# Ledger of designs, part 30: VH-VL binders against NFX1-type zinc finger-containing protein 1 homolog (znfx-1)

Target 1, 210 residues: NFX1-type zinc finger-containing protein 1 homolog (znfx-1), of Caenorhabditis elegans (e9p860r1531to1740)
Amino acid sequence: RQQHRMNLTISDKIVKLSFYDNVTDAENVGLYPDVQGMATNLFFWSHTSMEESPDEVSWLNKHEISMTVALVKHLLKQNYTTNDIVVLATYSAQKNLMYREYANVFGSTPDSNVIPVETVDSFQGKERKIVIVSLVRSHRGGRENTGIGFLAVANRICVALTRAQHGMYIIGNGAYIMNNSELWNKIVNNLRRSNLIEYNLPLKCVAHGN
Below, E stands for the ipSAE of ESMFold2; O stands for the ipSAE of OpenDDE; V2 stands for 0.75 times the mean of E and O plus 0.25 times the DockQ between their complexes.

## First folded at step 23 (VH-VL; framework fv_mogamulizumab)

Design za (from z6 with heavy chain D99E; at its last look DockQ between E and O 0.17; V2 from the best seeds 0.00; counts 0 for: pae O 3.0 > 2, placed apart)
Fold by ESMFold2, look of step 23:
Structure za (fold): chain C 210 residues (1-210), chain A 119 residues (1-119), chain B 112 residues (1-112)
Amino acid sequence: as target 1 above (210 residues)
Amino acid sequence: EVQLVESGGDLVQPGRSLRLSCAASGFTFSDYYMHWVRQAPGKGLEWVAVISYSGKRTYYPDSVKGRFTISRDNAKNSLYLQMNSLRVEDTALYYCAREEGYSYGFDYWGQGTLVTVSS
Amino acid sequence: DVLMTQSPLSLPVTPGEPASISCRSSQSLLHSNGYRYLEWYLQKPGQSPQLLIYKVSYRFSGVPDRFSGSGSGTDFTLKISRVEAEDVGVYYCMQGTHYPYTFGQGTKVEIK
């Protein structure tokens, strides 16, 4: 009935409108600070770039890797530590590719300087101040439930979208996911009504608030 | 502009084979599931086959399963239907159709190619 | 296989009057993703089929607003609020939720 984890924006716009009408917020979550360098604490950073799956068994999205790395770099410049942030990937192939991209972009680093990337399943029961969710799937055609089944399962969606304390940033093809899941249709429409989904990620200059 | 042009329809004897082709243009062919749909003369529509965007997955109704093979060549923007062990009941106009990725409807159809199976 | 049954099979119409076509499936068309893949196609004389309605009630781009679709479970309807002469042809419902995909028998719409 009362949740103690998520800031008010995430609870109000995701959980209360899409999953649980009767959830209330504990007083402590109203005191969470805004995410430094971001215009909002919740955002769906949308795109239309197609996934890669030559074998149609494993899925990855290289454009979402680039978007994720850009956001991670921005947050690290806002003095967040590698222990404040997690990237959740909905597929293991995406997680593995993200770690390879770390090597390409940041070079060899000690393990303590690497932003953790986990699957939604492996992160169940955990939380972080800032969560970045990479949805991966973005293709045309196919009515069979292959490939979107994980994203269509309500409890897995709920787990993925309830891990963040201070801020959550979802990276995905909004048009694709809303057309392949009625639940995601509800979520995306809730976000649109609140101006929390767009192709451009709104940032904030912390020095002057501009 | 999206175009789908079928070819390869012919008059053949029962038991013989034909290969139909569909040339696609005006869109990124490799992003789309593609279908064959047929219509016997004076009859309704019958779905015949689908192929996934990479060609790895295919599905057929029992009426053609084991005899027909859908395939694609994404480098040539071409869809194919190999029809073996043809029967008189396979006589039809064969359409190539595109499945739109967000609505999933068949939003573009070719003009069809006629296959006649007669002894 | 899912049997799709249309009614009526022949529908003479007077321009300006409403028309309605029924389509019934032998089983539920609810997909695990929450959508129902029930579509309506029009085949005008001498032409290839064209998509009118998808996912039960969504009008495809460029389709006039006199066309509407509705339904749930196994019972679906296409309505034309005011029939025009250009609406003549054979209307097919199709289910795309279960392989193999299947069409109704068609409803031939003609001017009286």
Scores: ipSAE 0.414, ipTM 0.762, lowest interface PAE 2.7, mean pLDDT 85
Fold by OpenDDE, look of step 23:
Structure za (fold): chain C 210 residues (1-210), chain A 119 residues (1-119), chain B 112 residues (1-112)
Amino acid sequence: as target 1 above (210 residues)
Amino acid sequence: EVQLVESGGDLVQPGRSLRLSCAASGFTFSDYYMHWVRQAPGKGLEWVAVISYSGKRTYYPDSVKGRFTISRDNAKNSLYLQMNSLRVEDTALYYCAREEGYSYGFDYWGQGTLVTVSS
Amino acid sequence: DVLMTQSPLSLPVTPGEPASISCRSSQSLLHSNGYRYLEWYLQKPGQSPQLLIYKVSYRFSGVPDRFSGSGSGTDFTLKISRVEAEDVGVYYCMQGTHYPYTFGQGTKVEIK
């Protein structure tokens, strides 16, 4: 079985490790360009800010929205367009608030042409050059209070992390999610070993090369 | 760098009291559960006490319940263990350890402070 | 109290060979939240204990891949795929599901 979608880093560090053991990489994925303005084509941008639940059903993380907007702005400066980038939110409340923030940051004009935000489930079967995944869940509590909801479903995790072509950037509380899912534990630990998860996002200046 | 430094260990006679301290640094102290674990010389580990973030919840084993009191001062990044009515069997190296809320393990330990109870 | 029984208590190993330590609980460690809070700690000679595994099978950050935890019901196992010299020490299982938390007796791993 060959995969024709994801860059080699995503394939090696996430897919082959956690989802598909016997997958090989097609030739085309080896020809993918580097993501402009980014130090790597795969990175977990971690934080420890807590999420909120407006209705006790869905969840949102305002800090992640700020992080996402910052990353989106950066990518737009690199001349990427709405056809190149998608933000995947694990929860509908996150998606909705993201669009509100877009209106605040980029303006609320009908022709603002903002980068699309989709829920993970709505993006099944689809792909994009650059995918930003907002995980949202970042809870605090003792042993009596656990759960990562959507993030515990293996198939949904697979979908969320296999939509990107040239680059994928995961925004979430890595320390938290790795403690609440065996799958995330494996993924996050592997990314740590490769220095692909930090609280600071490594950027690359095109003008300076670093 | 995360650091936990225990202090207060001493040689005391049975029936006496002793207060142990654990100084925390390198992390947000109030974001963690804190534990005391002790180890008698040449023996295994024994859980002694836990205290929640704000100190509202504490738990003890029967071996120390009623005699030991765990407390914390988040403003001072300090954990305490008040030990009353000490017994010979309380002789041990006492560790403080932190527990991140969703780690569910003691991820950092101090070097321990030795308490010796002897006649 | 939940009794944690480790076996063996002494485990001489040859570097490069696999090792396995068993831990049995006197009752179920399944918490109402759906997790089993079984942890493995290593205490190297002259050092404080260090976390290896939590929630039965989760590897703590920085712990080598050669360490793995498994188990169900009341039987749990820590495995070392290939023992290294630095793995020498006393291994403890601990249940954190029920108060009071309780440790196993410890398993002393030594190099033959």
Scores: ipSAE 0.048, ipTM 0.671, lowest interface PAE 3.0, mean pLDDT 91
ESMFold2 (binder alone), look of step 23: mean pLDDT 93; pTM 0.955

Design zb (from z6 with heavy chain Y33W; at its last look DockQ between E and O 0.26; V2 from the best seeds 0.00; counts 0 for: pae O 4.8 > 2)
Fold by OpenDDE, look of step 23:
Structure zb (fold): chain C 210 residues (1-210), chain A 119 residues (1-119), chain B 112 residues (1-112)
Amino acid sequence: as target 1 above (210 residues)
Amino acid sequence: EVQLVESGGDLVQPGRSLRLSCAASGFTFSDYWMHWVRQAPGKGLEWVAVISYSGKRTYYPDSVKGRFTISRDNAKNSLYLQMNSLRVEDTALYYCARDEGYSYGFDYWGQGTLVTVSS
Amino acid sequence: DVLMTQSPLSLPVTPGEPASISCRSSQSLLHSNGYRYLEWYLQKPGQSPQLLIYKVSYRFSGVPDRFSGSGSGTDFTLKISRVEAEDVGVYYCMQGTHYPYTFGQGTKVEIK
């Protein structure tokens, strides 16, 4: 089996280790360009801000939305377009609030081409050059909760983390999710060993090369 | 730095009441369930009570149910244990502990406060 | 109540040798959320308990990799691959799945 979608870093650090250990990389993925403005083409941007459940059904994380918007702005400055970038939200409430924030930040004019936000499930079978994944769940406290919900489903995790071509950036509480899922534990630990998870997002200035 | 500091331990006679306190600092107190765990001298650990982050849920073992009441004041970052009708077998070092139940277990413990019930 | 039974209750060990502590629950510890809340705590002499293992097999932050937790069904085990002097103390298993939460009797680990 050969994959021809994801860059080598995603393939090596996530896919081969966590989803498909018998997959090889097609030649085309080795030719992918670096993501402009980013220090790496795979990164877990971690935080510890809690999520909210306004309807007790779906979840949202306002801090992650702020992080996502910041990253989107940065990428747009690198001349990426709506055809290049997609934001994947694990919950519909996150998606909806993201669009509201877009209106606040970028304006609500019809010509305001905003980066699309999709739920993970709606993006199954699709791909894009740059994918930003917002994990949302970051809850602390008692043991009576259902844990990390959507993030505990292996197939959905696989979909969420296998849609990116040139670059993938995961936004979430790494410390939290790694302790609430064996799969995430493996993924996050792998990323830690490679210094691909931090509370600060490493950027690269194209003009200065650093 | 996360800190839990228990206080209120004393020597009392059976049938008396005592109120323990636990002062929390270094974290968002209201985000965590809190527990009391006690340890009789030279004995093992015994779970005593738990309270949810909002204080809406409390649970007790039968050994203290009806006699002990756990409460919290999130504005004061404080956990309490009201102990009524104390018995000799309630003699123990009482710990408050933070529950990181979604991710871990009792990840932080205080140093404990000693309650001695004796005639 | 869920009865937690530890064995042995006393475990003399030689530094550098492995150690194993068993904990058996009287019923399943599987929570409705899919996890088993079995934890291991160490209480060093004169100190408060400290978390070692949570959810059967996860090491808490800062816990050396010589510690490992495992288990299935109602049988759980804490292993120390190479015991060190600093590992002396009383080890407790605790189930946090069912109320009331219950501890094992404790296993006193000491150097021979």
Scores: ipSAE 0.041, ipTM 0.635, lowest interface PAE 4.8, mean pLDDT 91
Fold by ESMFold2, look of step 23:
Structure zb (fold): chain C 210 residues (1-210), chain A 119 residues (1-119), chain B 112 residues (1-112)
Amino acid sequence: as target 1 above (210 residues)
Amino acid sequence: EVQLVESGGDLVQPGRSLRLSCAASGFTFSDYWMHWVRQAPGKGLEWVAVISYSGKRTYYPDSVKGRFTISRDNAKNSLYLQMNSLRVEDTALYYCARDEGYSYGFDYWGQGTLVTVSS
Amino acid sequence: DVLMTQSPLSLPVTPGEPASISCRSSQSLLHSNGYRYLEWYLQKPGQSPQLLIYKVSYRFSGVPDRFSGSGSGTDFTLKISRVEAEDVGVYYCMQGTHYPYTFGQGTKVEIK
């Protein structure tokens, strides 16, 4: 099985090492341009801000919304459009909160939202140049929260990773996910070795940009 | 500095009730799952209860289920154990323990409060 | 409930020499996330328990590197490469994969 739409950096650092036995890169996928305004095409923008869950069956993370808004604003200034960018949330409660906050920030009407936000499930079979993933989960809780629900989150992230053509940016608590998934322990360690995970998002100098 | 201080242990007769408290300081209490663990005199450790960071999920072993209730008040940084229908086998030193979410161990324990159930 | 069986229950030690404690679970401790939630605690005389090892083999912060954990499936081991006098006390293994959480019966380590 081949993947044909992912940047080779994404394929090398995440997909080949961790998610697929049979993944090979198509001969032309390495020709996609770098993401304008970003220092790298793959990055895990880490934080330690706590999740919220009023009922402990649905989850949201307000800090990740602020991080996502900042990144989307930057990319829109690089002349990317709503057809170029998608934000994927791993929980519907996060998606719904993001829609409300994006309307507040970008002035969208209730029937028009310029910031594309979907869940992994609702985005199945689609792709975008730039994919931003909000992981949501971030807590110092008990081990029950690492069961089937956490495995499903890890699998959904794998699907999300296959949807990025030019670049992929993961927003999440790196310490949480690596300590709650042995697979993500491997992924986070690979990202650290490549300097692709940090608390500060590296941007590219735009001195020559128009 | 992290501190957990249990209180409310007493000598009580079988069938009576008792409420234990654990005062937490030096950390953001509402971020952590909390546990009660007990140790009968001269015996080993027994896990008794857990409560999620929001207080909405709780679990117990069969030995205490239906008789003990763990609760928390995040505004007061306090953890509680309501113990009803006490039995002689509930006699123990009761520890409050913090569950470290990134490493999944009980990284801080109080000094315990002694509950003695006898006639 | 998962039964946790420790051996030996009593372990006389000579300072400077290695020591080993085993812990066996009545069922697998493998969690669906790939980790095994097997922990080791030390209770020194007159003190509360303290965490030494989590997830089988990870040393908790501040624990000396002479302590190490290993194992898989149902068989787990705590090793002390060079025992020191302050290592005396009762060692407990605990599983945290399955509710209810359960401890081993303890291993009393003493200077002989």
Scores: ipSAE 0.406, ipTM 0.750, lowest interface PAE 2.7, mean pLDDT 82
ESMFold2 (binder alone), look of step 23: mean pLDDT 94; pTM 0.959

Design zc (from z6 with light chain Y99W; at its last look DockQ between E and O 0.16; V2 from the best seeds 0.00; counts 0 for: pae O 4.3 > 2, placed apart)
Fold by ESMFold2, look of step 23:
Structure zc (fold): chain C 210 residues (1-210), chain A 119 residues (1-119), chain B 112 residues (1-112)
Amino acid sequence: as target 1 above (210 residues)
Amino acid sequence: EVQLVESGGDLVQPGRSLRLSCAASGFTFSDYYMHWVRQAPGKGLEWVAVISYSGKRTYYPDSVKGRFTISRDNAKNSLYLQMNSLRVEDTALYYCARDEGYSYGFDYWGQGTLVTVSS
Amino acid sequence: DVLMTQSPLSLPVTPGEPASISCRSSQSLLHSNGYRYLEWYLQKPGQSPQLLIYKVSYRFSGVPDRFSGSGSGTDFTLKISRVEAEDVGVYYCMQGTHWPYTFGQGTKVEIK
């Protein structure tokens, strides 16, 4: 099967190693430019900050909102537009909180100037040049509430991680998610072997780059 | 360092009630699921109850469901087991246990408190 | 309820030799997240239980390398590559995939 959407790094490190054994890349994806201001086109920006769930059904992570906002601000300074970027949240409560906080952080604007924040399910079939994925769950796991079942989680993970054309940045607690999903264990291990996961997001200074 | 100390075990007659406590220290209690596990004298281990980190979710085996209630007070770092309608077969050493939050497994146990139900 | 059956129930051992304990579940322990929540605990004489192995094969922090867990389907095994005197006690398997959580009957490991 030939994929026509994703940058070669995303295809090589996520899709081919974790989802599909026999995927090949179309010629057009090899022509995508590197994401400006970033040292890599794929990265897991890890943290250990606690999530919240007042009802233990709806889950949100305020630290991941802060991390997301910082990355979005950086990308906008690289002359990306609100049409180039999407934020995907794995929980509706995270999406809703991000929109609630959006005006406070970026100022009140018409919807045409707002970087879209969507759930993974609502973004099925869509794509963007740059995708930021907020995983939310970080710490307060019980076996019954580690995440949606393997098949449902796998489908949502696959959708979330295959939406980006040029670059994808995942925000989450790497240790937690790998220990609470066998699929994420594979993904995190692949990223770790390639130095694509850390607590510090590697940026690129364009004044000194080669 | 992590410590769990159970108390409240006693000798009681069948049909009576008893409340066990578990005092937690050395970790952020409100981040963890907590369990009660019991061991009848000379017998094996039996899981009795679990409570979620905030207290909103609880589960029990049929042997105690409807008679036992697990609860927690995160401000006091305390776990409780209210045991009603006690039976002779509830006689056991009762442990509180912490469920390890990344990988799951009962990584810390108390020393246990003995409940004896006898006429 | 998932029935957990251990064998043997009593296991005399010679220090320095390997030992093996079997645990069989009455149904699959595969969780929807892809893991199997099969754990092994050791209760040394006069002590509380202590975690040895979680998720079938992962050693808990501080557990010596001589302990290993494995399993497929409904059959699980704890192995001790070289038994030491401090390894005596009762070993329990436990499943944590299905409510209610259930333990095996225990395997008493003793020297001689």
Scores: ipSAE 0.457, ipTM 0.779, lowest interface PAE 2.4, mean pLDDT 85
Fold by OpenDDE, look of step 23:
Structure zc (fold): chain C 210 residues (1-210), chain A 119 residues (1-119), chain B 112 residues (1-112)
Amino acid sequence: as target 1 above (210 residues)
Amino acid sequence: EVQLVESGGDLVQPGRSLRLSCAASGFTFSDYYMHWVRQAPGKGLEWVAVISYSGKRTYYPDSVKGRFTISRDNAKNSLYLQMNSLRVEDTALYYCARDEGYSYGFDYWGQGTLVTVSS
Amino acid sequence: DVLMTQSPLSLPVTPGEPASISCRSSQSLLHSNGYRYLEWYLQKPGQSPQLLIYKVSYRFSGVPDRFSGSGSGTDFTLKISRVEAEDVGVYYCMQGTHWPYTFGQGTKVEIK
């Protein structure tokens, strides 16, 4: 079985480790360009900010939205377009609030082209050059109040983390999710070993090369 | 850097009281459950007490219930253990440990403070 | 109280060889939230305990991959694939599902 979608870093650090250990990489993925403005084509941008639930069903994380918007702005400065980037939100409330934030940051004009935000489920079977995944869940509580909801479903996690071609950037509370899912524990620990998870996002200036 | 520093250990006679302190630094103290765990000389570990984020919830084993009281001052980044009616069997090195609460165990421990109860 | 029984209590090991420690609970450690809060701690000589494994099989950050935890029902196991000199110390299992939390007796791992 060959994968024809994801860059080698995503394939090696996430896919082969956690989802498909018998998958090989097609030749085309080895030819993918580096993501402009980014130090790496795979990174987990971690935080510890708590999420909110407006309706006890869906969840949102305002801090992650801020992080996402910042990253989107950065990528847009690198001349990526709406056809190149998608934001995947694990919850509909996150998606909805993100669009509101877009209006606040980029302006609310009918002709405004914003980076699309999709729920993970709605993006099944699809792919894009750059994918930003917003995990949302970052709860605090005792051992009696655990759970990461959507993030505990292996198939959904797989979809969320296998949509990217050239680059994938995961925004979430790595420390939290890694201890609420065996799958995330494996993923996050592996990323840690490779220095691909931090509270600071490593950027690369194209003009200066650093 | 996360640090937990216990203090207050002393040599006391049975029936006396003692107050232990744990000074926390390098993290948001109020975001963690805090525990006391003790270890008698040459023996294993024994859980002593836990306190929730705000201090609203506490739990004790029967061995210390009614005699020991765990408390915290989040403004001072401090954890306390008030030990009353001390017994010889309370002799131990007392550790404070933090607990994120969700899934992690006790991820950081202090070096401990020695309490000796002897006639 | 939940009784945690470790075996063996003493485990001499040759460097490079695997090691296995058993921990049995007197009752199920399955919490209503679906997790089993079984943790493994290592106390190296002259040091404070340190977390190795939590929730049966989750490896704590910084813990080498030679350490692994497993278990079902009331039987849990800590395995070291290849023991190193730095692995010497006393290993404790702890259940954090039921109040009061309780530790096993400890297993002293030594180099032969």
Scores: ipSAE 0.055, ipTM 0.609, lowest interface PAE 4.3, mean pLDDT 91
ESMFold2 (binder alone), look of step 23: mean pLDDT 93; pTM 0.954

